# VHH binders against Mitochondrial protein C2orf69 (C2orf69): the designs that were tried, part 20

Target 1, 361 residues: Mitochondrial protein C2orf69 (C2orf69), of Homo sapiens (Human) (q8n8r5)
Amino acid sequence: SSCSQARTMNPGGSGGARCSLSAEVRRRQCLQLSTVPGADPQRSNELLLLAAAGEGLERQDLPGDPAKEEPQPPPQHHVLYFPGDVQNYHEIMTRHPENYQWENWSLENVATILAHRFPNSYIWVIKCSRMHLHKFSCYDNFVKSNMFGAPEHNTDFGAFKHLYMLLVNAFNLSQNSLSKKSLNVWNKDSIASNCRSSPSHTTNGCQGEKVRTCEKSDESAMSFYPPSLNDASFTLIGFSKGCVVLNQLLFELKEAKKDKNIDAFIKSIRTMYWLDGGHSGGSNTWVTYPEVLKEFAQTGIIVHTHVTPYQVRDPMRSWIGKEHKKFVQILGDLGMQVTSQIHFTKEAPSIENHFRVHEVF
Short names: E, the ipSAE of ESMFold2; O, the ipSAE of OpenDDE; V2, 0.75 times the mean of E and O plus 0.25 times the DockQ between their complexes.

## First folded at step 8 (VHH; framework vhh_8emy_2)

Design w4 (from p07 with Y105K G106Y Y111H; at its last look DockQ between E and O 0.74; V2 from the best seeds 0.00; counts 0 for: pae E 2.4 > 2, grease 25.4 > 24.2)
Fold by ESMFold2, look of step 8:
Structure w4 (fold): chain B 361 residues (1-361), chain A 122 residues (1-122)
Amino acid sequence: as target 1 above (361 residues)
Amino acid sequence: QVQLQESGGGLVQPGSSLRLSCAASGFTFSKYDMHWVRQAPGKGPEWVSSISESGSYTNYATSVKGRFSISRDNPSKTLYLQMNSLRPEDSAVYYCAKDRYSYLKYSEFDHRGQGTQVTVSS
């Protein structure tokens, strides 16, 4: 039901009826991987891939030239997004009696926002494995968590290995799926020989010839290069509860570097974004341990923090703002490239502005 | 002031059923997730079950899933726990608990009642 979504947006700017139609089309382009195993085969996550339709290199040998079956993929950039509380697939959010009001921040819609923000990148949404009461995102496969998903960070959980194996398996699964679709939707011989009429051979019909289709439907799927780890680079983004994954990765850096494959993966991470992180539990919403941050500073990863008053100016959770400031200060003192922005400072703290960080980061 | 009053406990034999009730007052009941927790002697508190504001979603500890059922009646401001197929390991003081925050502020238990004793003997 896209009509209600379009009409709720403020008229007179952007995002009206045009935005609602774009969001519906973009949701149809997402590839959902419903069971992707990680480091432990019994621990899986759902992943959503938004491929930038029409942004891959088209094979130049298609029209009339000899076929090339194995083109070399270009180096790729991948954005890995860890959603926060409430966020789910659009269909699930619209059926939730309490969360339907936030349907604009569904996994699919955020993937679309990220695709505009990072236009030459593959967008991956890595869904938590458990949602308490369908409200609280719990990243049990990445970090030791209580029933509400509040983390207990340590150096030994295995979040880096889990993430790495998720990517390996997700890339393999997406390559298999994409290869099948490319073979099914187009046959080069049919296009080269005759595209004026149906390949059903209405005038030649007594032969057992394979049906050949000259349809040019779904060209965006044809131009789509599958994800590849070769020479790939990464941006990691945590929003709200999803920041617990980024924090756990920091705690593990020293030990995780000892594995050759994981060390190579760490070296391929260019940038990390913390978007308005927060949870109850008294402390450790932001990493403030100097030993951990010294290891992180050695990576040279570019750090962005974006917060709102909803998290950093909450009197009942006063540690969040203090820890955020300390995180930024320690990393800056260690020479790391860190940016920090507090958004909506002249507006009352609100859940609306918490989500709107996606529009301004 | 928040007030929670549990009732319905007692001494029962293994395999029995009990229904616990929790009368709530002093807050807008329908705006908070509610929980059951229990505590056996010498043990720390153990989460048993949670239910969303509307009652549409529930979660259970693995040890009670399939045997216990949480429910709420928002007009009467009452939380329930139906406990079936009781085992000696279920013996504890049972508390109902109010979520600390209204909607999306990361749950912690804020208030609980005096509790009701459940003893499953033999």
Scores: ipSAE 0.461, ipTM 0.803, lowest interface PAE 2.4, mean pLDDT 79
Fold by OpenDDE, look of step 8:
Structure w4 (fold): chain B 361 residues (1-361), chain A 122 residues (1-122)
Amino acid sequence: as target 1 above (361 residues)
Amino acid sequence: QVQLQESGGGLVQPGSSLRLSCAASGFTFSKYDMHWVRQAPGKGPEWVSSISESGSYTNYATSVKGRFSISRDNPSKTLYLQMNSLRPEDSAVYYCAKDRYSYLKYSEFDHRGQGTQVTVSS
């Protein structure tokens, strides 16, 4: 009885080369603007800028046919993002004993997420001016708030004026920074080439000084026309506590339209996103005043609301879900373009899902 | 049930020091930010100081900044307020307050202590 030992050829585990796509996604360097003044020199915010992907490509001077009207640069789109609680610079979050677990939602990481969501757009992160206990965002320069950042909305705090002046100043500062970097790259490459003095030999020949007229290369001063705020379009995004800024802007709309520059800015706003709005106040997480929302409806701004059970199904804050529903209803009744989505409805309320709204909206 | 018991108040002279304590029970103390609030006669509640759940971060009202120090001992579930350079204007009932929410929810406090009287008088 010859027991033919069937050698089970152990199929060689094809070590699937995890192509670690170490896509060194060249982390597009964010420009940090540490103190941008708004309407008052003492009223400043930090801004983070992630430039649109297209501007870093050298315009190879393709000899353009001089007769083609330079297509007016497509109107630059700007996304303005107002962060929520906990969110800070990645380096600060990683060192924070309580917030380190949320480092994936740092300002730089969220700017990157938004850059994927809004291709060919400039992403501006507008930081709050104060953080209570280094975790609760207080937008004191946009809205009257208590010590914990709970808002008291009014019609005359000057949030629109502040935002407008922040943008004016930030645009000017960003252009000056980009222009200086461009000049410094050109100056470094020019110095490196000249130092190879090869000691060429002595031979005496006297021949004539052809005065090569150094044709002054016309420094075509690329007039970096400061991107006129007038030709820009805007998307506003508030996340969590950042929604208090958006709400305050709604309260100010009627008064803000009286200023010609601010009215032009308001008309340049195309869309507004409320991402899982919330604060510690007992009411007005969502604006439900018909008189305020009627002024808002006249703007033609497209409204998107993306919420999670963390906010709209909180039993301790049951007004949030009611106000959200009422907000969306009133805007619909006023004939606004409004969308509303509740994400993660099959999952338990969680802070993780609260942040994950950035990935799914 | 959440319990907060303040102690260490008293009558003191201007320029003196006092240390308040608050014993906490009935909740996971180390998961909540803690606060001191005071109320003077005929005035509303005034926020005095806050400390994060880990004790790593503290904030103070402008009126007490540089004079008062908040601290916590999570193992003993005790909150402290060291008050230095006391002034007549610091006279109030001092309350220990628990943050309403644990972790990363928005900061709001509940007054659940009976308070301790601090009187600063010549």
Scores: ipSAE 0.852, ipTM 0.946, lowest interface PAE 0.5, mean pLDDT 87
ESMFold2 (binder alone), look of step 8: mean pLDDT 83; pTM 0.849

Design w5 (from p07 with Y105S G106Y Y111H; at its last look DockQ between E and O 0.42; V2 from the best seeds 0.00; counts 0 for: pae E 2.5 > 2)
Fold by OpenDDE, look of step 8:
Structure w5 (fold): chain B 361 residues (1-361), chain A 122 residues (1-122)
Amino acid sequence: as target 1 above (361 residues)
Amino acid sequence: QVQLQESGGGLVQPGSSLRLSCAASGFTFSKYDMHWVRQAPGKGPEWVSSISESGSYTNYATSVKGRFSISRDNPSKTLYLQMNSLRPEDSAVYYCAKDRYSYLSYSEFDHRGQGTQVTVSS
């Protein structure tokens, strides 16, 4: 009875090289602007800027034919994002005893998500001026609010003026910061090269001072033309509590258009996104006033709404879903380009899905 | 059922101190922000103070800032309001209020107790 020992060939565990894509995703450094004045010196907000991925256009110095009109740099696109509750700087959120679980939705992380969604765009995160209990975002500089940040919308709070001046000042501050960094990189590399001249002793003769005319290399001052607000296009995004700013802007449209600079800014807005809008107020989570929405329809702005059951199917806030439906309907009836999506409809309402709207819109 | 029971109110002189307590039951106390609100005769409700679910963060109305201190003990499910340097204008019924949502990004009251009377008089 020859017991044929079936050598179980142990299948060699193919050590799946987890390509740790150490994507050194060079964490594009966000520029933080800690205090940017808006409508007045006392009315300021913090802004975070994630610059567009510079195409490292290696300007191959192709000897460009001098007669081609330098194509006007494509109009710079700017995404303005208004955060919701809980959202803060990543360092603050990780240390927060209650909000640490939502750290993936920090201002820096959301700016990064938006940079992928809107390639070749500048991403601006406009932080609220106050947070109640370090949790509830209060946009006091844009909209009249109670202690919890619930809005009282009106036509004359000056949200457009504030936003416009914030952008003017932020653009100026960001250019000055970028120009100083560019100058400091050039000065550090120039100093490092000169120190290694070893003193070789050799003696000899006096031959003639050919005055090498150091051709002043034309410092082609890259004229960073300050991106004029005039040539810029804008996308506005409100998330959750941040939607109160967008709503307030709608209430002010009629009056705001009377100012030539603000009217030009309004005309530069291409698209607005409401991402799962919500607040603690009992009404006006969505603007449903026909007179306000008629003024909005005249702008030609494209509207996108992305909502979750967390807001629009809340039984305790049943008006939110009704107002959202009415908002979309009125805009459609007015002939606006409007889209509406309800995400995660098969899942239970959750804060997780509320935040995940950033990944799917 | 959510229950909130305020206590510690009374008649006191101006400049005195008082400590209010609120015993909570019928919900997971440690998952909700808690609030004190007051109502004086002939006036609407006034927010006084709030405390986060962990107790780490507090906020106060301008009228009571620097005089009142909100605190909580999550194991005993008790909310407190220490009131110092009391003034006649602080006379009101004080209510403990529960935030509507646990771990949600909206502060709204869904429940309050019967209240406790605070009277500051010479």
Scores: ipSAE 0.811, ipTM 0.922, lowest interface PAE 0.6, mean pLDDT 87
Fold by ESMFold2, look of step 8:
Structure w5 (fold): chain B 361 residues (1-361), chain A 122 residues (1-122)
Amino acid sequence: as target 1 above (361 residues)
Amino acid sequence: QVQLQESGGGLVQPGSSLRLSCAASGFTFSKYDMHWVRQAPGKGPEWVSSISESGSYTNYATSVKGRFSISRDNPSKTLYLQMNSLRPEDSAVYYCAKDRYSYLSYSEFDHRGQGTQVTVSS
């Protein structure tokens, strides 16, 4: 008979992430941008922004604090995450008759995992623009895609320009939103105990006894730095289907760097992670063209690949493992440093372990 | 063993309707998205329609949207394609196809049946 399946699922290890999924926690730190234009005003994406609790907080009147003299926020690091199939907002996933079983890997939950891994970074989830059958992520704004979201890569689609313009517009849109209240209801620790004055301006003539319990004033909203492109640095992460975006960026690199703004953006990218890339389409899960990878090797970007047997040991999709090995080998031949790891090698291939790469990369 | 058997094709006049059926066995039907694919002589396969495992979501090729309707009955393990307002360009062998769980497209279908011929006479 076959070997017993071993699960490494740890309910105790995921308890902290579930607390971060509460509506109260998400409202404090999480911002959903439902329509962010990119390079073409008709091409928009939904973005989710999460900053770690206490990020950008500076206490006034502390000795030796340079915040008073600083006209702009300090240099920021931004993590750009491109999700895979099935992943959506938690509310949508829990109501979905097929996707609810993967609710732990919602966009918000993964953002929380990434915030813990990159604790001083802004976490951006960049949602695909189309989901076939509400299941298959299709990155039509980044790469030519078939009905199911399988890519057809080329050198001039415009993915770099689209990503850059998404960031410019998302940063501008988030600037206004971060000035508003986002604190928990029932917060008795607020410095501004007179919350009636602010709500009274919103609602005409509210009687004082019907006002809800203490809510913080504008102090907490003022404590966060809005996202800024000035001296910013970036980490790009593709997971599963989301890796098609990273791959398209590689195909465009030679032509995209001719634009001064895009070249500056490319130079601000520190690290790229390919997490268990996979899609239908028969080929091109990993970039294996030496001429494309030659341009990439010149950037000095740190490369990490993390895969599981679910993708690289699937007999029905045997090209994935072969292409992954070729990608790593070609970059090595070009003198580039690439970290490559296969996780869960002692366990049967599973969708659970495919998602669990987020916990171990 | 995965088995798919299409039926319900035939020779019809333009403007007619047909209902195709696909009987499935050898796998847990309710766990897989299902598809209809067609192939005319001398042409490659063409995706027609898809339906999610629960039946809650459907999608159609532009050429058939508004005329064709995909459905499934999970208890009887049967997939259907209602084809209305048939045109000569709809003439093809129609196949049902089983998707791979969450990551397959119609171009990488694991299994398909023998097909059923639909001919819309000129």
Scores: ipSAE 0.429, ipTM 0.773, lowest interface PAE 2.5, mean pLDDT 78
ESMFold2 (binder alone), look of step 8: mean pLDDT 83; pTM 0.846

Design w6 (from p07 with S102P Y111H; at its last look DockQ between E and O 0.34; V2 from the best seeds 0.57)
Fold by OpenDDE, look of step 8:
Structure w6 (fold): chain B 361 residues (1-361), chain A 122 residues (1-122)
Amino acid sequence: as target 1 above (361 residues)
Amino acid sequence: QVQLQESGGGLVQPGSSLRLSCAASGFTFSKYDMHWVRQAPGKGPEWVSSISESGSYTNYATSVKGRFSISRDNPSKTLYLQMNSLRPEDSAVYYCAKDRYPYLYGSEFDHRGQGTQVTVSS
């Protein structure tokens, strides 16, 4: 009985080289503008700019027929984002004893998410001027607020004037920074490799100075076309507490249109997004005043609302869901292009899903 | 049931110090920002101070800034208010207040205690 030992050829585990696509996702560097004045010199905000991915149009020097009108640079699109509570710079959030768990939603990370959502757009993050307890965003320069950032909306606070002047000044500052090549690259990765140059010995050999022609590496001058406000289009996005700015802008529309420059800016706004709007006030999380919304309907701005059960199904804040429904209804009745989506409806209300609206809107 | 019990109030002279305490129960104390508010006779409620859930961050009303210090002990579920350089204008009932929401949207108070009377008089 010859027991033929079937040599089980152990199939050599093909170590699938996980090509770690180290996608050197060239972390598109955000330009930080630490103090941008708006309506007055004392009324300032911090801004982050993530520039549009320059198509490296290799200008193939096709011998351009000299008579082709230089195609007017495509109208530059700008996304203006107003952050919610907890959101801050990534370095601040990682060190924050309470907010570190939400670091994925840092200002830089959200700017990156928005850059994927809005390709070929400039992404502006407009930071609040104050944070209560380093956690609650207070948009004091845009809307009258209490100590905790709960808004008191009115028609004359000057939010449009402030926003317009912030953009004018931010555009000028960004152009000057780009022109001066002083990208203060916050290269975190300047780990100063202390190359301890070991003092290697002196041997004298005089061999000839081959003048290595330093080939001037063509610094591909990313032709940052200076953003012009006059030819720019805008998308406004408010997230959570940031929606108080958008709401205040609606209250000011009637008065703001009286200024020719602000009216031109309003006409350049194409779309507005309310992402899971909320604040600590007892009402007016969503604007439901017919007189305000009638003025809004005249703009032709496209409206998108993306909400979660965290806001619109909160039993402690039951007005939020009612106001949201009423807002969408009134805009529809006024003939506006409005969309409304409730995300994560099968899941329990959570702060995680509140932030995850950025991934799904 | 949420319970907040203030103590440590009394009659004191101008320039004196007083320490208020608030014992908390019936909720996860360490998940909520906590506040002190005061109400003087014939006046509305006035916010005095806030402290974050971890105790790492504090804020104060302009009227008490540099004189008052808020602190918390999460293991004992106790909130404190050290009041220094007391003035007649600080005379009020002081209330400990719980934030309505854990972690986010902390600015609405859902619970307060019975309060403790502070009277500053010469």
Scores: ipSAE 0.836, ipTM 0.937, lowest interface PAE 0.6, mean pLDDT 87
Fold by ESMFold2, look of step 9:
Structure w6 (fold): chain B 361 residues (1-361), chain A 122 residues (1-122)
Amino acid sequence: as target 1 above (361 residues)
Amino acid sequence: QVQLQESGGGLVQPGSSLRLSCAASGFTFSKYDMHWVRQAPGKGPEWVSSISESGSYTNYATSVKGRFSISRDNPSKTLYLQMNSLRPEDSAVYYCAKDRYPYLYGSEFDHRGQGTQVTVSS
């Protein structure tokens, strides 16, 4: 359902409706939450929110009438997406020579793909807190990571608490954004660069784009019901490096459910998708510890795995395919609902098909 | 066979500058991220800086950010580290290192050279 045209050669073809909403307009409809606190106020993540009802405009019956009961919002489903390497905001990706070739997989564009795939769902992109070389996503707030973002999983890092608190704070911030809807005023250029005290103009001393812009899109008008934790349900999706977050959550299940609020959150998770997981480090790309998987299987969460030859048939990273098979086999033996698909098996392994898993899962 | 040859070290006073070079051969230099790592006596290795395959992106350890600058010249297969405002704690053997993986397959140190000594007098 992507509007990508990279594969089509139309020597004589012209015209035709490509997409009901241009990618430029859709990108401006995403609500960017630049600093969302998690379990520790000093540890924040950037989040991107898109309402998944396509364009998302709704009519109102009677604005501002205090005598009329407001309609109840429908039950809410939320999709939480953890992106992989390279993925960033569209503007950042198109300005970088190495990353612009992957612009179709920007955070905004993937949010749009997910909104189509999961209708009537709120789409949340949960960005990593650090990117090495603007290439390698590092999920330091969710899992102990080396400098390249390869994980060191354990049972007590606190990823479930961090995710839970991110959602609590993000839901509150999105409700606040709706209270400002009537103002509908833009102020995107609030950062000034005129206050430098450095005389050096020939070099930029700011390397590492971990310092995200603090300008939120909270003044943008989005026509949607506010997110709510009451009766909410969740789907979690990890892509590529983002799968390390899902893996860390599995390691923590036994300890995390001892907290009543986090246990309730765990019980609201319906489905988890691992999309083409992979990272360096020589092992532990997929969870293969039976004690961890036994605890996971008792949750009743529906599991989907979608992989491509880029990850599971790479001679330099041969553990990935073996671990994937073992993960699926152990969970299946434990009675869990597991769907497993390998895509593009008749094509050469490629980074392009790695990203295209978003189109076919 | 991968070969990395560092040069440009020496004995200098605090506040001085040095430029390190690393000549690379035996692999397609332009396909790999490159790194500088240093090791002082009695300490473990410490990452200093990294640069992407095209040279477009760089990253630095907090201890050197603003003082050191990494660069590469892909036609000549050479990696550089410009070190300004040197301090005694920068004294170490400096190694260039090749990443194990080409673009987007992951990142991990693979090969390093024999190093070049940088000594900043106290």
Scores: ipSAE 0.565, ipTM 0.825, lowest interface PAE 1.9, mean pLDDT 80
ESMFold2, look of step 8: ipSAE 0.547; ipTM 0.828
ESMFold2 (binder alone), look of step 8: mean pLDDT 85; pTM 0.864
ESMFold2 (binder alone), look of step 9: mean pLDDT 85; pTM 0.865
OpenDDE, look of step 9: ipSAE 0.734; ipTM 0.895

